# VHH binders against c4kar8, part 242

Target 1, 263 residues: c4kar8
Amino acid sequence: MAELSTPSPASPAPLDGGRGDELEKFTLRGARQILQLLQDLITHRGLITAHTGGGHSFMTAVLKVDEERGRVVLDPSPDPQANRRALAAPRLTCVTQLDGIRIQFPLVGLGEGQDKGRPALFAPLPAEMLRLQRREFYRLQVPLAHELSCLLKAEDLARKPVEVSARVIDIGAGGVAVVVPTGAAEFVIGGTLPACRLALPDGEPIELDLEVRNLNRQTQRNGTEQLRVGLRFAALPRAADTRIQRYIFKTERALNAKARGGL

## First folded at step 14 (VHH)

Design o47 (framework vhh_7n9e_1)
Fold by ESMFold2-Fast, scan of step 14:
Structure o47 (fold): chain B 263 residues (1-263), chain A 124 residues (1-124)
Amino acid sequence: as target 1 above (263 residues)
Amino acid sequence: DVQLVESGGGLVQAGGSLRLSCAASGFTFSSYAMYWGRQAPGKGREWVSGITSSGGSTAYASSVKGRFTISRDNAKNTLYLQMNNLKPEDTALYYCARLDYYDSSGYTEAFDIWGQGTQVTVSS
């Protein structure tokens, strides 16, 4: 792996500021392009992770672009403390994903008020937006119908080896994100899971080593906790890389064709 | 409220050892993986080490492998970092965290940092 790896598009973590020069070619600065991208986020009702600094973040969404006043309208957090942190922050770093493409942008000068009688957060339009279209940053949201799984080799709470079949929720050139029932196994960021098996719809499972990149606990609506685990391909043979890329491209083409009412 | 209180830092000579502690409160400590990170003056934050909730598995940054040992005592809600063979390059503010993300390049902005840290200074 590269010494300076960039966070996956599925990660809520912002990119390293020292990589600004490397990311310049992916930065949008045209007013029309920025407005169009923000409108796309509205249309798809995409969730945005807004980082307020100090390890704090909250979920939001762009509700409206007010072109006349040069500002965006954001959905406030249901947590009043999160909103107070956001308003006190000198800058928000917003991270989201649209059709597998990582999007990141700063918001400065956040204020609060109301939009059509509802509480809202307001910020000036960003002067720039990062849109990462490189292969290594792209993530395909895996269709539920594909039942894509990865058999993870890990340890349970009693430190005994276990095999856990985890549902793959997204996949890219650099890794996968999976969901695991809370308590099924233990994970630590930076840890290696050896000889895991990724099951794609065609062919034999791909055997690979995975490095844990992120962990997020989530309580489902039925009260059951699940753990979202971001996993990086530690070393990926060329043949495995080719199969993963073909699955991604084939699935994306099929989803695009279905959206257009195609064959 | 999550609270993490680091201690055990100080001034030490190159080749020496220090043991850091982190006292946790406000959450079920035994249910979370825990981490040590550091930040040197003028540098970004670096992930140093992590340990699973049971203590059964650990991970280390390449710069500290073989020299540092992370451990935990769930009965005491305490995380430890044993640092051996310290180098001037280990001089930094050390903090413990629950971590949602890290980058193996040695920097992360996703440290869930609640403590003020403990200063480690290694003289040459």
Scores: ipSAE 0.409, ipTM 0.775, lowest interface PAE 2.3, mean pLDDT 81

Design o48 (framework vhh_7n9e_1)
Fold by ESMFold2-Fast, scan of step 14:
Structure o48 (fold): chain B 263 residues (1-263), chain A 123 residues (1-123)
Amino acid sequence: as target 1 above (263 residues)
Amino acid sequence: DVQLVESGGGLVQAGGSLRLSCAASGFTFSSYAMYWGRQAPGKGREWVSGITSSGGSTAYASSVKGRFTISRDNAKNTLYLQMNNLKPEDTALYYCAREWDSSGYYLEYFQHWGQGTQVTVSS
């Protein structure tokens, strides 16, 4: 039974495995297209989650593209252990988002050195980059100021019902991604969380059933761990879907107006 | 070393039962959710079942719900899949996988450390 699960486009989780053939039409292999996309990431200061394997990842960014030497320069992690894992890895899978578009690319042959007297990581330019521009994969990054939350009804390690107020970090037509402290509740991929409550501005919380699609453990810069949980809307009434879309469009317009020097 | 070793597969007639085991070593088994996935001939990898670190909650693919039971013994570092009322369409190589960062529903999104165990269901 082939109901394929794909991580949220705003999720740090990579798109791997058996989707390669279907994703070919979204894969850039032209040298000029790759250089332009990397430059766009620099211009927009795009944060990249670099997956080093074994469930480990760190936050980085493209600092520059060295066309003459055919390499990309990356910002190292402030965590020396993360940098050591990256240098030991045979391959990094880099995942980012630019204007709601998921971008994913491999880096092979990572090295370390200095750029303008500062520590830096170096890798050959990727031979391919995935640029997944599908309407159904759009995710709005939720502004921290909105304090968007979802009250999850889950179970703890002792099988006791718990309610966890989780911060919503992204939202789209098909679901949300939330963050919870590690150990706050048990989650299992494919599990259903019934009667959760999504708090949107201007109205009562929306009661809905959520299905766990992905889990990502992240160590923050201060050493604390958080769990990012990707959640699919199992079914949405039309009224709830309309409220979610209204929030997304309204927030996008406000963010675009602010970026252009709006009121 | 981190290892996951699957066993218990075999040839069985439709309507029969098998119990699969996955022996885990090299990590704190009781701290991770565990999963079973399968790969059938001519099909992609498919998520089958999952169980939380405590064993308190489970999830199943619709195709196996009511027929398969996932369980674990944290004291023995072992994951199990009890398969009842087997059907020819359950024929596949079965893998166990631990909870991973960036995982999805299908085994292609999970790290698995074993070779799998073959289950063949004859009509």
Scores: ipSAE 0.109, ipTM 0.612, lowest interface PAE 6.1, mean pLDDT 79

Design o49 (framework vhh_7n9e_1)
Fold by ESMFold2-Fast, scan of step 14:
Structure o49 (fold): chain B 263 residues (1-263), chain A 124 residues (1-124)
Amino acid sequence: as target 1 above (263 residues)
Amino acid sequence: DVQLVESGGGLVQAGGSLRLSCAASGFTFSSYAMYWGRQAPGKGREWVSGITSSGGSTAYASSVKGRFTISRDNAKNTLYLQMNNLKPEDTALYYCAKVWDSEYYDSLGYFDLWGQGTQVTVSS
């Protein structure tokens, strides 16, 4: 296969660390490295999306690593249906980010019980963890105060061309994720959006072509529905790439105002 | 319950045509983008084509662009794939699919298959 490092437009699934040589170099198999990464997720209170198959997932977190028993303790979903799906699944695919780095790992043999008198999920330590330290996989969560937007050229529900100003929620070297109100425009995975305009705080909008890579419909706490769209830069001029890198670096440094010593 | 029933496959000679259909039920068909995918023996799943909920925009894999046409009839809850100038390499099980919604922003879209697919075999 020419490229196995990213999901293609033909298969927009989570990355699979077992699928090829391209991902193997980013796969951690050392017990010490796995324990350290899991502990980092606990320290940073990282939220994990656990995919149970059939298009189902739930939000969890690593609460504890039990090194003596070789197990992780996970926060169960408040939704009993999600927990039942997880327990029935032959494998969970867990996806998270830490410091902009995508982390993915399998959990097999999920069970339920109690931790400190409260319901918990338990699984053996993963035998491998995928840690994508490539530039194109780094994603900065965009601060709301930055009001970063991307003007998308798409079609509405009546097949009319529309321009939709979408809020950028994360950004990396390879693309952006944006939020669009449900019904504002139509998107299809693999479709191209030509001549879109990405607005950064420090200059004129960047004109670029975007490819739709993923779609997620989300219901907010107020009951309104939003569509999250993952967009890949189809081609990125060097000047635009430099501006995006500077924005990411400057913003990350500003967010990490407090120096933290080593443990 | 979501149900997708594919039909229209068969044996055809190279250069021939077939029209596939997918009958959808158990969800509001007109609210979802729909897709065709295929899988040949010994190969992974390949995305073939997609169409927006209104039918106003389409996308195609480079291997089929110009030969295949995706369309939909929202009044009949039916998705179609018109396949022209078929090649032996188009031999595969063809599936229709919709993308599942997710509650988190770092998730990737999934193509969930509910039908058994329809077999297309192109002879040389």
Scores: ipSAE 0.013, ipTM 0.491, lowest interface PAE 7.9, mean pLDDT 77

Design o5 (framework vhh_7n9e_1)
Fold by ESMFold2-Fast, scan of step 14:
Parts: C-alpha cells; structure tokens; sequence
Structure o5 (fold): chain B 263 residues (1-263), chain A 126 residues (1-126)
C-alpha cells in the first residue's frame, strides 16, 4: 500500500493580517503569560469563536491546558462539518473577550482525539497571543433581551434595494457587529451602506453611514447558516457618540451588578 | 473544486495601464462577491478591490481609488481589474479571490485560509 502524495504545507498569513508592527505592543510571547491567559479563559468559561478561514467559524472553549504535552484541549463543535473544516485549516484564528478586552490567538496543527473518554480537539500551545487593551477595540456583547437592531439599506440577490433589520450582537466605539440570515442581502468588504438606522433604547434611531469591515458565515446547531457582518461607523456625530457610550456604560454596570450577585 | 486563474500582468512604465482578468470555475460565480488582492515581495497581502455578486457595488483601497476599476462578466464567469496611472508602488503579484481574509470585528484580525489562484505579476518601472 503506497501512501498518498504529501501536499505542500500551507503558508499561513500573519496573525494581524499584515499589521504586525502596529499590534506588536499588544502581543504576548512569554510562556508564563500565555499559560496564565489560557487559564483565565478556562476559569471564566470564556466562549471562543474559532475562525477556520473562508468566512467560516465555530464556537469552542478551552477545556484544559496540558503542560506536559505542550497543548491546549478544545471543545469540538456539535457540527461535524465545522470540525472537518477546522481540521483541514492550516490554522485557526481564535477570538474571545475577557472583561471586555479582545483576546486573539492562532492555533496551528489541530488534531482530534479523546480527553477522559470524550471527543476533543488538540493543538500545540500558541507561541503568541494578542491582548488588545485599547478602548477602540472594546466590544460590549449586547444582551439578547435588549433587542438592539440596525436597519441596513442593501441589495438583494436580484439587485433590488432592500431594508434588512439586523440584530446587533456587539457594539463598540468604532462600530457594531450584526447578524443577518444568509441570502437576505449582498455585502462586500469595504462597501458602504448609506443612511442605515441604529436603534438604541431611549430615543430616535441614529442615522449614519456604515462601512463593511468583515464578513463571517457561521453554521448554527440547527444546520442553518447565519451571516455575521462587522460594520464601522462613518464619522459619528458627537450626540450619537454620546448616546452609544452611555448605552455601553449603563449596560456594563448592569452586567457587572449581575456578576457580583453571583451564584 | 474552486479554481481561479489570473492573467494580464506584465511590465509597464509608470503612468501606464494594464487590464487583469480572472477566469473562475467550480462554483456559481454570480452568487459571490469577488476580490482582487496583491502581495509585493517582503510585504503582507493587501486588499485592493471588491465587487458585489451583481456588480452593483464596488469598493477600493485608498491607495488605488480613482486609478483602478473592478468589474465582472457573470455570463463569462470572469472578473476584471482595469489599472490606470500605474505607479512603481503597484508592483506586486495580483490575485483574485472569492473570499477575502476577514475577521468578525475588523481587518486587523485576518482569517488565515485563502482561496487564491496562482496570481499574475505586475511590474511598474520607474
């Protein structure tokens, strides 16, 4: 039995999309710092979005750090297709938050196996992790109960103007991330969406232009796809900026109060 | 099986023009946004331009806006990039892509699996 041809190794892109110099000051490379941050993610049961490339991602978590074998143990997706994409990817880009601070790290050499008799994914410890402490990188996860929406003005598959009410899943000083059903409208990275309306509590919707910054397709547990769209605010009027910051701070206080109440 | 084949590169003088083509196969071309990117030696990949599935909307990097025009022919499954007023700084290997590296939040968090063709070399002499 001859073995199959060995494919050429993939050349992974830089962690920061080619902006290494700007992000270097936020990059952790000390083994002790990396281990501590991974343990903090375990302690806080942080959910991680693992990007497998091609606009695909799945939800995972660090289950443990195996220091003797120099690897992390990750929770596999309940979707077998997501796990197959992850195993085929040259790298995963893992993104999460801890206390509102964005954390990102690469995992290279993903494998599968078992941990204590349960299916698990394994990867070598990352050599670097980003911990982005700048205010502009902070994202508030919007509570589902707040029902925040943004009315997007876009085009459908027949190039007809459509208005799409998109659910806001996170919000920061520089923009929002929204969720739309796949096929509801067409988006392109770098495209502008004029005269969109961001609905915040306590007042009229904020009208503004949005720029598409990122697109990500995620398969849900029921097998349907959702499209996550990252949108940057064009020049934001001071009054609108004040309302957005007030919403963020008020929501943070409420979430912190719940957390301190504990279980 | 997605295949993208770029052509039309070459050597031109500063101020000159080139038109790049990308022949797509293995997927429903008319259902996808398409992109052009480039990579100069020793530099990371740079997004250049994007176009929606219908061609109704386009976007450009600031470095090329006003000089480059992206277009598509869905009947021929072909993507184009018209490059005018070329500068030495435009010297790079040019790729077309069905999917541009993106992140959930912004362009600082690139995805690391890319569906690129072989590329076509553009060299602009000074």
Amino acid sequence: as target 1 above (263 residues)
Amino acid sequence: DVQLVESGGGLVQAGGSLRLSCAASGFTFSSYAMYWGRQAPGKGREWVSGITYSGGSTAYASSVKGRFTISRDNAKNTLYLQMNNLKPEDTALYYCAREWPSSYYDEYLAEYFQHWGQGTQVTVSS
Scores: ipSAE 0.268, ipTM 0.681, lowest interface PAE 3.2, mean pLDDT 80

Design o50 (framework vhh_7n9e_1)
Fold by ESMFold2-Fast, scan of step 14:
Structure o50 (fold): chain B 263 residues (1-263), chain A 124 residues (1-124)
Amino acid sequence: as target 1 above (263 residues)
Amino acid sequence: DVQLVESGGGLVQAGGSLRLSCAASGFTFSSYAMYWGRQAPGKGREWVSGITSSGGSTAYASSVKGRFTISRDNAKNTLYLQMNNLKPEDTALYYCARGLSDYYEYGDTYFDYWGQGTQVTVSS
């Protein structure tokens, strides 16, 4: 006999449960491992999406690790409202990547103050960090210089068909994440956007059916709010899959060469 | 102080119908997509249906498509789920959820807020 548990209000939870045990092998709990990973994020200047609950997030970065006081120092948002949401949140869920590997960790007990005369956010060091080393979780952060876009076919607030050119921020084998100005179109998780067009540098745009998987209101580094939309490839032709994988491979190779001091 | 309160669940025979309601307060209901999810005994949480903020577009899980209809009344801050031709497999706690996700998991969806739920039991 199973007893049904009621979800906690305002707490994120998967619609499909059961990942906790599977993710255990990817969870770091050693103090030295956690410190090393945080230092790696600082060294590589990794941008972090900090989810503050209520479907809100903001872009931040780890500025330093204060081992003596057992805390991490984060870059605050230029939007005071984003910072107020973060400080009021019982927990931040921080999501980033390093070399295509998804990294996720909680921060509890966020406070504010100054670091070297500059505003800063502070939190105790996380007790655990998740590092997902799986190909299905790999996402290439699209270089800003590539200006990748996806033309989305959706509806506006007046229920009229609209085409929205959305900037692609990351791409993987199973989908893309895009950024859309708030109010440009309506999206529903689980909804299908037919005949969208993904523009890659080589060749004609790829026509794709996309499924909406995620919707989040993100405050950018400049303080503006945009809607981040996670999109899954609903039906991916082999030719399209080949072109996407080729783009990912070429871009990774170029980024790796640049990281080694090459041009 | 976001609050979602589900009602309308109960015991029904296979082939029967129920209409669930969700009363929303503490936020601008008309600015959010809204969702129904469910959790069956011994199973994980499952997405059931969604509706855009205007009500112009809907989405359904394949298991309920053609049998369930989601709708909303923005003037009353209320979300509905009309359930027809209910099956024993539809037995679950049904809850409504607000339409923003706290983070992206590849293959999974997380909602920022959901209600306590209303129990639906379908006997054979």
Scores: ipSAE 0.474, ipTM 0.806, lowest interface PAE 2.0, mean pLDDT 83

Design o51 (framework vhh_7n9e_1)
Fold by ESMFold2-Fast, scan of step 14:
Structure o51 (fold): chain B 263 residues (1-263), chain A 124 residues (1-124)
Amino acid sequence: as target 1 above (263 residues)
Amino acid sequence: DVQLVESGGGLVQAGGSLRLSCAASGFTFSSYAMYWGRQAPGKGREWVSGITSSGGSTAYASSVKGRFTISRDNAKNTLYLQMNNLKPEDTALYYCARVSDYYDEYLGSYFDSWGQGTQVTVSS
């Protein structure tokens, strides 16, 4: 096959449209459960990527849950344009991770205000939150100290071959997310990048084909913008899959041990 | 509400050509990357071609590269797929899709907005 197709016969659904029974099992709708999960994000200082539409997002955090007014208070971006995009958006899609579990929720009706004299964003409490407690949805946040990189074989704007060294920011069973340097080649969702090289500890770089799945211009908490590229493993040889899983397992165990020591 | 409506499918002989259109509404079309997918009977959805928001870059599945051309008209909120040198194995329901705002390689396609599709049948 030219491309490996996902075997699922179901049509993809929009985020707030009809979801299959698989996702329904992971959806929280109880007010107490939603409040507790938001409070856990505050307690653990969970970083949230808020998608504002059009491939734009910014990093935020829940500062407070205001039960009296039925709203959540978010840390605004230091980039005024990111805040304007968020305020103009009819909906934010918030994505985060808590203890290795993927969490996603919508926020509708974002407004500006102040919390204890400081600028803040606020929105009504979400009616639902998705908590994906399955291994295939797990992504290891790669420690910066590991200096994991992937050499991408891409094309520039003139369709000339270029090699781009990209920093790996997260990795899972199905793919990696990378940060692409400013001015690098343009990427097209669905396009295949052949013969890329993933550098992992304990051996030679892994040569593999990657499929572009997502493009996101993310405003960091320091106000700088990064192009983040989501890449699916098009086909993994068993040996490559084993090495990736071992790296994920060992790093996860080390991070969990360090986190327990912090208590 | 995001709405995508495909048209232009039909019956065609092998070696023939068809031009598919996708009319988009309910969002700022010029701000989103778009793609075409297809589904043959008894198979899952297969990605066919993608295009950036500006139209400056395109990509194609190996099975269609050199035969199909994706394009867009942002002033008309319309996505196109020009299909040349059609083969019987191109027979499928063709869908256009707006890429999801959700960032996830495992779930991205589940949150994409898809149209109803337009049937393409290629006879030998």
Scores: ipSAE 0.163, ipTM 0.563, lowest interface PAE 5.0, mean pLDDT 82

Design o52 (framework vhh_7n9e_1)
Fold by ESMFold2-Fast, scan of step 14:
Structure o52 (fold): chain B 263 residues (1-263), chain A 124 residues (1-124)
Amino acid sequence: as target 1 above (263 residues)
Amino acid sequence: DVQLVESGGGLVQAGGSLRLSCAASGFTFSSYAMYWGRQAPGKGREWVSGITSSGGSTAYASSVKGRFTISRDNAKNTLYLQMNNLKPEDTALYYCARLWGSDYEDLSYYFDYWGQGTQVTVSS
């Protein structure tokens, strides 16, 4: 049943500090921007994963922002040991998402107390918040009627070269997700699949190299097993990038027109 | 219970070598791709290398490509990482893992299981 198992969702890892130069343009330092973003997290009841170091984290939420005292109030964990680790940590790295946008911020000087008679954690307002909006994170669900496919070059379970025609289920500027029958080929995250062919409606297939980014096992309603493979585009020629973006725009436009009922 | 136990870490001078081992139990090791990850003090977890269930294909982070070699012995339920030409930047806690994903920008890694790790310290 190993291939039928759905792996448990792992907590998102914090962003690597080695990417600081790249991430600077996505970093908010204005007091009003920070306050507004924290208020948006409260309004949307956003869950936050707070990393306390040493591979430990806990789930929390912003309960309120005290602008005058310069503090955030956080929901403590129901696990007392998680709260003790958090209070002992020199820094928390908080990771969350709002409308598909990754948000990350540090909290330093965590304390415990009471908010309206209930246990709470509190910390000074963060001096900075990362709001990472990248086009590679956007995904269009591919309509079944388009029959969009990608021919993959890989190895089977016996280490023999194999070509697999895979159905494309979603597509973005940075890659595609495809469905492959379980056992048809072996994949490893970080591995490169050379000279694959992406077929879009209208035009010749696009030849490109793909990097394996994620692997998800799933059992369909009829009991058949499928492997969902997330694939990142290696450096795309401008012409290929333009064709992919045109397909995405055209398909979204058509779907939006249908959603409006053709008034 | 799934258990992954790493060993082989230590202190080495820059340019030195270490071989890490990971003993796996509690699951069918030969049915899973396996990975090495690392975490430097104050930094997030970084993917280092991966190997298919059969051992037929491998992958490496750009920072270690050509210096590290991943391998496995399915009969012994053991994963290995041979590390050559070590640099101070390789200093980290190294752990073996089962991984199901990463985002497209390599900003987050989605671990299924990982071990307690073995410390590698590279002095200049």
Scores: ipSAE 0.485, ipTM 0.820, lowest interface PAE 1.9, mean pLDDT 80

Design o53 (framework vhh_7n9e_1)
Fold by ESMFold2-Fast, scan of step 14:
Structure o53 (fold): chain B 263 residues (1-263), chain A 124 residues (1-124)
Amino acid sequence: as target 1 above (263 residues)
Amino acid sequence: DVQLVESGGGLVQAGGSLRLSCAASGFTFSSYAMYWGRQAPGKGREWVSGITSSGGSTAYASSVKGRFTISRDNAKNTLYLQMNNLKPEDTALYYCAKIGSEYDFWSGYSFDYWGQGTQVTVSS
């Protein structure tokens, strides 16, 4: 297994040049479509990761859409430093999901104020929103009750090999996102982690090689910071791919049945 | 204010070597992973190599693995790229980068902080 996946070219923003042609079919620019999608995020209480630059982000949500003033209202972070970074940023890159579909949009001109007597952030409505409706972009939010984990093989700050048990927060056909304990290990984009073990609820752990695709220090809704690591499956045996897809489909079906009041 | 200043580019024959340097300022260099990217004329930017904050782990694009070596000197706030056995297809403007705004693993990654670049031209 000497084959390494070559990372895609980097871009300052997904909707800036370099990927325009590829992303055009997934880009919403109609005012009504943008308003409807933002309202859907409110209705489904979608959590949004707002990237403020420098590898920093914070967890937020759309509180309301002010159609008369052409603005979106966001939940501020309880961490004052995260809010200061957001207000100072020339642009926020907002990432979320709705029914497993990745949604991404820019916000420019962020300000602060109050909504119903509570602190709030606001920005003009985005001129475009990205909605990625491909199987490889689908991400299942892993239920906490499943206690799904991945044992990572990495290096600590002293360059010594370490094994880190990381909680899997989402999973898709192409990879997982995990939360790593603070200070447990170092990661680099494009690096490979060999012989990691993905533990699904049923059966033996799946042994696989993972490629680091993204890193961010995310400030949670409670104000604490955590390291989120995005990991791509380097190569999957058919049996492992089948088990992962089965877990995703069964879990999604169960969540949909629970949401609709069925068992 | 983040600043990245690249140097060390030039004209070299195929099979030759060059060493690039990147002087960093305006942030705690020793706390961040650092990267090299490149852009050939008429093409998009591509990732070349990365190194952890401690220098303990490195990563390389398949096209340069075994030929290029990334390293850093945290005491000098400097990032290096040693390029050996250069090929005409390595001709590009080379950029030092610090990871910034990130996409999830489905979309890839982005760099918010770029230098001005240093030109590498490899003649056949």
Scores: ipSAE 0.318, ipTM 0.730, lowest interface PAE 3.0, mean pLDDT 81

Design o54 (framework vhh_7n9e_1)
Fold by ESMFold2-Fast, scan of step 14:
Structure o54 (fold): chain B 263 residues (1-263), chain A 124 residues (1-124)
Amino acid sequence: as target 1 above (263 residues)
Amino acid sequence: DVQLVESGGGLVQAGGSLRLSCAASGFTFSSYAMYWGRQAPGKGREWVSGITSSGGSTAYASSVKGRFTISRDNAKNTLYLQMNNLKPEDTALYYCARVPSEYYDELAEYFQHWGQGTQVTVSS
């Protein structure tokens, strides 16, 4: 079943300055809706990946929405380098997930200061936010305890074959994001990694071809950097698709039960 | 504002060669990986070739491997695609793209920047 978003103005305004035309129907521009969504992110303690445009990002969170001053207050990184990159960036692209719904918004004019005596980052309220209410955009954050891994068949800098065991950090219907040690392999956006092996907790590894979609050096909330590689499932066999969907569903149910039990 | 302007397309006989150029502006070209894609009449977009920000690594679709060469000149903010041994199946609108590294999934397709494209027609 397809989900529908709230209607937007006739002329599209791509949030990333790229090919956002197809996503116009998922774009929120109402000030009240934007404020409510930001408040929901605070209430649910949503972690945000803030991309600075140079292949770098850092983990943050919305600490507060200051309606009087028309700004959002963000948690700074403990890594001073990440904060310097963010402040120098012409814009941040913020990506998060709320109850299985992907949320994305730009921040322009980032500044730094203090909120209640603590360091903080400030930005004007975004004029637009994406709310992508479609199952195919859902990404399960893989529990660390599951120790999910993907054995990548790639090439090193000298074009020699190399096998890299990468930790899977998120998984969805269309692909996975993995963490790779810096320098372990060379990745090119659009390149295909053949015969990789995705290890799920139950059963044999799934053999599949992966397409490199994204490369990003992300600064975590503890200040460490990770090379994150976004990988798309190329020709996914039906049996593999079923196993992946089953893992996602089973894990979602377990996480939801755990959260509900904590009440 | 990000701008990508492709050129160098045209009509060529099977077995011929063309060199495509993509002039980039509005962003720090040397900081981004780039790629070439194409769209044939009545077909979806197909990835053709990619190159890292430094130019040190390249990748190619199986259909063009050994025939096409991607390269870049960061001093001129220009991306190139040398196409040799062209086939009628290579007939398509060719476009260059900057893919934002911030997208790890299906959304990368919606937020990548494409140029207008340059038409390549290969006659039999």
Scores: ipSAE 0.065, ipTM 0.509, lowest interface PAE 6.3, mean pLDDT 82

